# Designs tried in a protein design chat: VH-VL binders against Large ribosomal subunit protein uL3c (RPL3). Part 17

Target 1, 266 residues: Large ribosomal subunit protein uL3c (RPL3), of Bigelowiella natans (Pedinomonas minutissima) (Chlorarachnion sp. (q7xyp4)
Amino acid sequence: AAAARASSSALVALPGGRMIEVPHMTKDYRDVKVCSRQRKWEIREHMRDPIKMGLMGTKAGMTTYYDDEGIAHPVTVIALEAGNVVTQVKTKETDGYDAVQLAYKETRDRTIPWPERQHLRKHGNVKAMKHLKEFKIADVSEFTPGQQLKAEELFEVGDLVDVSGTSSGKGFQGSIRRWGMKRGPMSHGSKSHRQHGSIGCSATPSRVYKGLKMAGRMGNERKTVKKLPVMMVNDEEKYIVVRGSVPGKKGTIVELRPTKIVGKHC
Below, E stands for the ipSAE of ESMFold2; O stands for the ipSAE of OpenDDE; V2 stands for 0.75 times the mean of E and O plus 0.25 times the DockQ between their complexes.

## First folded at step 6 (VH-VL)

Design f02 (from c10 with light chain S28D S94Y; framework fv_zigakibart; at its last look DockQ between E and O 0.01; V2 from the best seeds 0.00; counts 0 for: pae E 20.1 > 2, placed apart)
Fold by ESMFold2, look of step 6:
Structure f02 (fold): chain C 266 residues (1-266), chain A 120 residues (1-120), chain B 107 residues (1-107)
Amino acid sequence: as target 1 above (266 residues)
Amino acid sequence: QVQLVQSGAEVKKPGASVKVSCKASGYTFTDYYMHWVRQAPGQGLEWMGYINPSGGYTKYNEKFKGKATMTSDTSASTAYMELSSLRSDDTAVYYCARGDLYESSGFDYWGQGTTVTVSS
Amino acid sequence: DIVMTQSPSTLSASVGDRVTITCKASQDISSYVAWYQQKPGKAPKLLISAASSLQSGVPSRFSGSGSGTEFTLTISSLQPDDFATYFCQQYDEYPYTFGQGTKLEIK
């Protein structure tokens, strides 16, 4: 029966173009769907545990899980690119709070400032990384600068995670144009922004529309999708699979954190 | 018929390593956790941890972290536990035991046990 | 770690007797207790899960009760095959822990 389940797979392209086969998901995933005795026990256990470490990933794409009844369930593959290396470990004694700083997605030294490069070298001799993110956790004693984190050591199938990322957002708003342009000539005045010289562009005789180019307000907000079950974890093939959708489009950098507040959903 | 068959007894010197196997049959190996439990001579039972053969996730009792390494081979339906840097106080019978993935019950099937003796 | 304390440590009884073995947890573990029987030289055998649920194939003379911190295993009419060592186990929190055992001997 293991061989038969392995023959069912979906191809997913990772960043860099490498294709992986995501095998058919096992029976482990079904119990997370229902408010069973097992799920109630798992919720109670989780609320007793201290806040645990998470990690970062890259949204690689979505695929479909088919249950025994043939019903399609969406899952998201999150690639684990080079990184997830501990840099700075903060403690109450050193910084007033407990946290672990994590570096993700290797990049060239030229793309980061010299002080940041020195920070990485001093804290574990970590290669230049595009993203540094801090994770506030209960117990930092298990982490040292330079330590490579492994997803299989941090997450197990059935864990609930919160996935955070920058929303691209255009899918839901793509059919609805920005209002005000076709409804009335003066709608622009209510949303005007005047910090031209402070925001990304030299203050020039630019029209008011050009001066409002901060970051593309639609879809560039931080968004967290909560309580997504972990369906698979694979450090060899460098991916983690969660049930449901995650913020952003393919290529979006996401943070996976263990769900802190699971609550009673029954 | 569910059955767990473990490897035979081992006699080792201090500092050596031993790898105990547990071959499962009669059920889908990846549908259950495989737990490891030790019993020192004349003593009670002590939980060491488990492996989920689906994906290879492990959970260890802190007492055995760094001493025990749990792995599995899904194609052979076999779980393994390796004990490193053996000492005389590692002399015990080591059991594999099947557990529900949702941990809603006790361990319903046990291997016959593997006696590991550490002596000079 | 949750300490499981069994009493008595040894129990002498005759065939046909009703016996009880108790197990106390160092904290509230709801009903997440299992009971095992172990004969010399053999692996433990699961009797009871969830404090009171009999495992399939276990004789109905075995029963379990309790919740919170105190749990009992009862054998309503002892048979010759029941002379063994009995362990309770909590599976509420990691690490899972066992009681020290109760040896049930023939009188």
Scores: ipSAE 0.000, ipTM 0.370, lowest interface PAE 20.1, mean pLDDT 76
Fold by OpenDDE, look of step 6:
Structure f02 (fold): chain C 266 residues (1-266), chain A 120 residues (1-120), chain B 107 residues (1-107)
Amino acid sequence: as target 1 above (266 residues)
Amino acid sequence: QVQLVQSGAEVKKPGASVKVSCKASGYTFTDYYMHWVRQAPGQGLEWMGYINPSGGYTKYNEKFKGKATMTSDTSASTAYMELSSLRSDDTAVYYCARGDLYESSGFDYWGQGTTVTVSS
Amino acid sequence: DIVMTQSPSTLSASVGDRVTITCKASQDISSYVAWYQQKPGKAPKLLISAASSLQSGVPSRFSGSGSGTEFTLTISSLQPDDFATYFCQQYDEYPYTFGQGTKLEIK
C-alpha cells in the first residue's frame, strides 16, 4: 500500500482562474481520533463542540487526496469565493425562528433587484451578492450583520458536513437510468429491450396509479449528500476539501451545513 | 439620551486583578453588543472583545484570551470586564463601547474610559 | 488579523484647509470601515460608518470614501474644533482592528 504515493500534486482550478495545489495530508491530521469504523475518514470522534454554522461555496472540481498511509480518497474541492458575509440575524423574537442569513458571490449592483440591494445595504452594508441563504442554527448570538465568516473558524479537519446543491441536469431519461429498472432480454426474439413494460392491469385497477415510476426528467433537483468528512480547510487560498462527491457540476453553488447527528458523533 | 458610565480609575500591583464596570442607560441594554477597547498611553486603539448581554455570549480577541473576562448584569444594565494577572503593559485606558446588534456599524457611543495603572 | 495602515501619522494644517487622511487595509474589507475623532483625555467619537455614512450630529464638512482596501476621510474646510487625532477601524472580521491614528495639528 505504500507504493502508490504518486507525488502527483492535484491541481484544481478555482473560479476566477486561480489554480490551487491540493497538498497531501499534513502533520495536522495526526491528532484526529478515528471512531470505531476502520475507515479513517468516514466517522471521526469530534473532540470539539459541534459545528455551529454553515457556509456557501462553489464546486471547483474533484481530485484525489492521499493520506499519510498512502490511501487514495476521492475529494471535492469547494471554492470559497467572495462572500459568506452575514446579512441578517433572525431570532425567535423578530422572525419566529433562529437563523443566520449569508450572502455569497459578489456581483454587480445592477444584477440584483432593488429590494434585495436595499436589504443588503440595510443589513451590514454588504456589497451586492448573487446568493442569499439562511442557515438555521441553535445560537445566533455569535453572529452580527456584516461579519465575514471564516472557514477555519467554523470547520476543522474531520468534521462531518452535509453538502447541499442542485444536482446535474440529465434531461429526459428512460426508466432504466432514472429508476434503475432492469432491461428486457436482448435475444430470443425480444422486442422490449429497454422499454418500460407493463404499467398496470386491465380490469383492476384499469388505470395507471399516480406516482408510477416512468421515464421523465432526471436531475436538476436539490440534493444533499450527508456526513461528508472535511479533509482540508484553507482560508488563505479560500477553499475547503471534503471527501466524496457533492451535487452539481463544476461552478455550481453548494451549501455546507453541519451534519445532523442524533446522539454522539461516533 | 444614551450614556455609558464607567467605574473610576484603578491602581493595582502586578499580579492583581481589576474589574471595570460600564453602566448603560438611555437604551435597551440587551439590544446592543458591548465592546471593550484598550488604549495604552500614547498608543492606538485595540479591540479586546464583546459581550452580548442577551444570553451572555462573549467573543474575545485572541490576544486577550485568559487576560480579560467579560460579563454582564441585565438587571443592572451593566457590563463588566475583569483583567487578571495584571502586568505593567496592561496599563491603559479601557473603554466600553456600544455596537449595533442588527446593523454593522462603528461604535456609536463610548464610555468615558477607565484608567488602569499597574505599578510595583 | 487585518492590518489598517493609516497615513499620515501627523498632519499640520491651517483653519480653512482641505485635509485628507487615508487608511489602507491589508485585505479587501468591502466598506466596513468606521472613522473616529479623539481629543486628548476623551473617548473616541464616531464620525463615519460604512466608509461614507456620516453619523448624526457630525458636521457635513466631514466625508468618507473608499471601498475594498483604500479608504479616505476628508475635511473640506478645517475648523478650530477639528484639531484632534483620527482613527480608522475595520469591522469586517474579528478581531476588529484600528489604524495607528493621525494627529491633526495646527500649523
Scores: ipSAE 0.000, ipTM 0.445, lowest interface PAE 13.8, mean pLDDT 84
ESMFold2 (binder alone), look of step 6: mean pLDDT 95; pTM 0.967

## First folded at step 8 (VH-VL; framework fv_zigakibart)

Design k01 (from c10 with heavy chain G99E; at its last look DockQ between E and O 0.06; V2 from the best seeds 0.00; counts 0 for: pae E 17.5 > 2, placed apart)
Fold by ESMFold2, look of step 8:
Structure k01 (fold): chain C 266 residues (1-266), chain A 120 residues (1-120), chain B 107 residues (1-107)
Amino acid sequence: as target 1 above (266 residues)
Amino acid sequence: QVQLVQSGAEVKKPGASVKVSCKASGYTFTDYYMHWVRQAPGQGLEWMGYINPSGGYTKYNEKFKGKATMTSDTSASTAYMELSSLRSDDTAVYYCAREDLYESSGFDYWGQGTTVTVSS
Amino acid sequence: DIVMTQSPSTLSASVGDRVTITCKASQSISSYVAWYQQKPGKAPKLLISAASSLQSGVPSRFSGSGSGTEFTLTISSLQPDDFATYFCQQYDESPYTFGQGTKLEIK
């Protein structure tokens, strides 16, 4: 009763301009954070649970909630664009490992390679999707090709998730910016490093300079932010809200996976 | 020569079930979806769903979910469709039709059709 | 669901005529549109796939065109064997749907 009336909200724009209302964080999340003997036992049980299915989303934006005590809580809204459809189900017998492949973010047939379109048609006759990702999980038996995944069936408020995405796209930047010309006296090593970039990536990466390897790590790397509490899940309005920040800028495609690793001292 | 041969006509009472077969020959059975399409007397065509014989995966038109069950036997190169809890409005000709799993070629070969009549 | 609406529902024509059958989708779709010919008591026969691709063994007097919401089947010079019922079908989005049919008959 009181919880329904105590809600006040921030508006967040989803892809396509649709606005959603995100409620204030409730007192319940503070109670869950206590590291009691009961909580420690629950953590140990979670560490033993089979790996469960995740899903994909699009970072829509961040907002701030002020709770009843006036504490600011940053949250990230993750939009659920058209997708999260099962394509291929891999088993130990067919592929040597158990995994479920998801397709995410509908696109036109002409925008994807023909072999990828054939793959989607073979596995569940799924419409053309921009992203395909595999999720290695313990039990694939409950998933079938063409199945639409629902976020409310996978995640509950209070669950901990790991969110993966690509960092901001600054591209490869020469060692001049990254290292500030601090290597060697009076030399411009980043130009020399770029001159060897035409070697290309091969099966034997020892043909490239050590500096080129380091230059490729500035931006555009996959990052995972772990142990983010799920604040809200809504399949009808097509969003998930997590506490904290997630990798990338607005519009970044992210992967949400249930957290497996929990700290020893919580 | 590609050929789809369906089982013979059936007359059933309301509440019964029927299982229509579609035996394929002249091609690699697992390289094609098998679709089922119905045509009520004097009416148009209605897509019911498909099965992918290579993995047994199915997709149903929601209108027929729970009414139709599609299966296949790859060793016999035969697709099956079972209709349950038959009603008089299930009276129709039922076709099987194949579609290339790898190329979007439409339904290039059809069975001769199986007439299912539901009457008291 | 995507509704495919054919026009006309019945078409009378003479041998040698050029005829056009139109199929309109209720929303914009890809080029995954097929055309079928059905004679009485027989299964449909595929004529055109992917809006414009002529099937092997189908006479070249049949052609298809269109994109978006409007698709056409054209028979450039009718032959006696062409008098039948014609259906369009979209196979872009589930459930796949057929037009209501166009009966092509002799004047």
Scores: ipSAE 0.000, ipTM 0.415, lowest interface PAE 17.5, mean pLDDT 76
Fold by OpenDDE, look of step 8:
Structure k01 (fold): chain C 266 residues (1-266), chain A 120 residues (1-120), chain B 107 residues (1-107)
Amino acid sequence: as target 1 above (266 residues)
Amino acid sequence: QVQLVQSGAEVKKPGASVKVSCKASGYTFTDYYMHWVRQAPGQGLEWMGYINPSGGYTKYNEKFKGKATMTSDTSASTAYMELSSLRSDDTAVYYCAREDLYESSGFDYWGQGTTVTVSS
Amino acid sequence: DIVMTQSPSTLSASVGDRVTITCKASQSISSYVAWYQQKPGKAPKLLISAASSLQSGVPSRFSGSGSGTEFTLTISSLQPDDFATYFCQQYDESPYTFGQGTKLEIK
């Protein structure tokens, strides 16, 4: 049964409706984990030289593919649509910090504001793109306006990436769901089953402290999932596969950055 | 001068496929969208979609999704449109037309048209 | 889809006449309207873009105007070479759509 599953391919729809078949792993990456349990040095074994630059992508969806041993890996396919072109290089001398601005997702020229159009024209004569994002990096000397970045040049299988995006909106949620608060008693005459409870004291401070966790909108905020291993990179088919889930629903834009690893454990 | 030269007339049977070419000259091929428009006999113009030769990005009229496939070869400065599963109602003159990527100035140059006839 | 309703479908006029063709959009499309002239057996020729911008080489007797949902092509003094079919087009929103055409015939 495991062998049969290992031979099954997974189909994922990319933006535009093109279907791709995610191939099986050809290498053993069992030790590549989204980890609270993996030591830093173990993670490093799968990393090449530090990744300096990131990319933008579009969340295409999640699927499962199997390694050579038939082990199932939950993965997210991130489509690389037209874009990831360098628009501007910022330096300490000119802007006070080093960063590379990327443009992503091709669009009609008239659909972007005039100042932005002029910006793209001025800096490398880049075609109209819908999204602009800056990536802070240590060395910007290798980047020039108009340069098309390739995923295979920036990422290698086994690298750890931080994936940022806007999380799925969940609407107005109660304190239990939003903050993981416990409910009150369901019996003994309780009328406070899912109520928030006390929100402060009377005389001191005689106010509700800012930031008190309460019911409210949940999701639709910028979130970053850290230390996701890159499982596949394919510039020909224009996608990257990472292990685990990334923020947002299908079709949302995500940012991939090299993971900042600190401490002894991931 | 700017020229768009299309491939010659095609006669096909129902169910067949045809690939029309549009060779561009006299300008930078990657600086303009290439649109495809069809015109059935005695009818008006119908927009099919476009391709950006620079990145290969395509946008189709929903009506022609699955029917038309647009591609380009930058090295040859040529745009292609393939029509699949041809039917009698696909009989039309097919035009390629360019549009400036930066300026929304309409379709300023057109190919001479390619007549595709689908007959049983 | 934005529907471009062109009127009239057929227009008979004489040389020297002032001719006006109207195109109404089903929704507001700013100024992204183009006008084309097509002669039998020929590809369309762009006359005017952005509702009012005359293309290079097009006679000054052609003019375009309009905004929002109503656009017009005007020929101030019709010449023999102007008898053809005219099409309006919106390119504001995909799918791009054309009017049905106006056949300008000699009276």
Scores: ipSAE 0.026, ipTM 0.570, lowest interface PAE 4.6, mean pLDDT 84
ESMFold2 (binder alone), look of step 8: mean pLDDT 94; pTM 0.959

Design k02 (from c10 with heavy chain G99D G106Y; at its last look DockQ between E and O 0.07; V2 from the best seeds 0.00; counts 0 for: pae E 10.1 > 2, placed apart)
Fold by OpenDDE, look of step 8:
Structure k02 (fold): chain C 266 residues (1-266), chain A 120 residues (1-120), chain B 107 residues (1-107)
Amino acid sequence: as target 1 above (266 residues)
Amino acid sequence: QVQLVQSGAEVKKPGASVKVSCKASGYTFTDYYMHWVRQAPGQGLEWMGYINPSGGYTKYNEKFKGKATMTSDTSASTAYMELSSLRSDDTAVYYCARDDLYESSYFDYWGQGTTVTVSS
Amino acid sequence: DIVMTQSPSTLSASVGDRVTITCKASQSISSYVAWYQQKPGKAPKLLISAASSLQSGVPSRFSGSGSGTEFTLTISSLQPDDFATYFCQQYDESPYTFGQGTKLEIK
């Protein structure tokens, strides 16, 4: 009797407090790698036709996804809150470039400045939403203001996406943590265990070069994690599951875009 | 003049579905959101959700998710609300109501209401 | 959800009386309150928006006031046509919510 491994239901809380269970799926993701060494041809086997448009979402949390082989995958659940409505379509003719602006996350009317509310009315005829973001795409003809975008129409399981967001703030950090610098000797009378060391030469250039890596604030910056495979898309429950971690803490807004594959390796 | 005309009263059995219509006239249908509000007998008003006829975007009250489905036909200037899996507690008068997006979400015009009675 | 608590539930008054209905919000909602009048068998009618803005065609005896969490509808001199049920509504945040209503009856 094959002991039915009690599928530990990975429960994840969505921003609205609703708990979701990420189901185990039967699709084979063994060949889908998140690492940068994945070859272009390997990636394409898991991709459908080029995805042009992206979405915004909210990082709900991480859990474990089990494939049909019983292999555990770390995944991030991205909630799709109210939003992802087209507010404005920019074209080369009107704006000099092609892009689609999306509104995301419904908010109180009082939290939106009057000009912004007017913008939402004029272009998209949408209610107050907290976030506006433009997605540059090649063909904007399929999009109209007021259109609700659906994740299942834009993304398919197995697609690779780039997920962008603001990384977690870590405060002021030393050079070792921030830049991965090596520490000095711990013995032999050393007093420079975690010190930065030399920052330049005296006579030439007689200055510290701009951009020299030093201690400073770490995190709280825009980061993109590339080539994350989509594990699950559910518009009914309003979430997307991607393999791997995404930038930011729970509750932060993220942007999902189709992965750009360049060269032999992405 | 602005008018919202709803479909007639409906009597349904438990488990059935009903679709209520709201025909708008006297204004540009796509410029305003259409809301649906329920009023049970002797009770107060409950907001059910809205639809933006311009793009079809919908927002539902969590209480009515899975119960109500809102759609619109811009060519007919008509909004629809379908109630599924009707129960006795779904007996109510259902109103469509217009809001001005620019003026916020108060309801300046209302339909006459549609009485939906669910009885065995 | 924002809860709108309306008081009183029932109010008996005579023609000519000054009547005040109060609505309290569970949280601050600025001035995003509307008031409606509903007569039996009829749809609600918008009286006031933005807490104090009287709608076109509404008699001047109706007035609204308040901000934050407390709002009031006042009828300066009650007329026979004013006996109805009144509702407050907030539209600051979804889901939009109504008060439970105040039935204004003839004394």
Scores: ipSAE 0.007, ipTM 0.493, lowest interface PAE 10.1, mean pLDDT 84
Fold by ESMFold2, look of step 8:
Structure k02 (fold): chain C 266 residues (1-266), chain A 120 residues (1-120), chain B 107 residues (1-107)
Amino acid sequence: as target 1 above (266 residues)
Amino acid sequence: QVQLVQSGAEVKKPGASVKVSCKASGYTFTDYYMHWVRQAPGQGLEWMGYINPSGGYTKYNEKFKGKATMTSDTSASTAYMELSSLRSDDTAVYYCARDDLYESSYFDYWGQGTTVTVSS
Amino acid sequence: DIVMTQSPSTLSASVGDRVTITCKASQSISSYVAWYQQKPGKAPKLLISAASSLQSGVPSRFSGSGSGTEFTLTISSLQPDDFATYFCQQYDESPYTFGQGTKLEIK
């Protein structure tokens, strides 16, 4: 074990059953404070203009990590399964916009459609992967097809990241529960709604009043949790640890992107 | 019918360069990677690298980085490999080889080989 | 780099004999192994892919087996046309590497 720490460590299972020991927080971790004049200056100093490359990972689980002072910190371990290989690099010249396509989570050749297998082969000779995601970034010149991305080269402890994933499903729910909407009978009033200055519904395919929300699924949609501090990055053991929770349950594929602007808006 | 036809044998002095061509026919040139494999006299096969003709992206065996340069001309359906700063241990037969469309990095069709001899 | 080690380096046999050539990988490579036949002055010819899949036009006397780290090529009844040098090749990861070869000679 490289960590060689037992006092406040916890074991977390990665996909495939491998266990890792989550060691102490680094001393560089800090919560965001209420803005002061000094803090405002620090935010401007650390503001990042270019959009930088991100990675994909798999939510391995949450645990509590105790620092040297005995304070509990909720953290999420994100596994870096086989993948994070650059496939297609898009430029304004070739494709009309700048982006890097990333393949993640090696799988058997038969589990993906033939056109996608051919795409992976033609763009970097990449093995079959379950997930293919495009990252629009400012500068694609550093990336080539087939390039293996390393988390330690992209993220440092203390960096803020935005983590995107599919939230846990709740099944179909009515619009009332999801958005708190209250609605009267929709089949009435179509004969005279022209006379009202109020909201209304009609049988015609017509404009719906702004602000009304429709029924939809509750949960099971893309969600981004912003500004999560990176607690640990380890390419050898294939994980990254962030403070707080990320969308989805254990096994959910998540996307990590650097936060463009750090700190709170004051 | 897939066919790979390579340029003729070359005799070079140390320090010179050589450019071997591999003309492909019978398939869509940009759909397949083109690999280069060398075989020194009496020796086995060594993979040197590949080029994707579609985008011109290359990958080299570390052993041949700086020695070999792989290019392609999609309009002529031809792949090229240039060897620079030739030494006597660069004497070998050089093959171009196409990989399989569905399984990467094994070679279903080979060129006839180009013998490069480097002698002082 | 994944090292592919073939044995034997040279094999003498007669027409009609059954011959087995072994290739061992330095790490697990699943089934990503190909076998080639090469005659003097000629390019290699693909015989087997995916450790056991016979290529079209290759006689049924050729067969391949193995998974993980150990692979075999078997010729069930040698013909005069089969005397050549045989190579295994892994294609699991770059650099793609070949075995050192097995020369099959007439006894």
Scores: ipSAE 0.006, ipTM 0.527, lowest interface PAE 10.1, mean pLDDT 78
ESMFold2 (binder alone), look of step 8: mean pLDDT 93; pTM 0.951

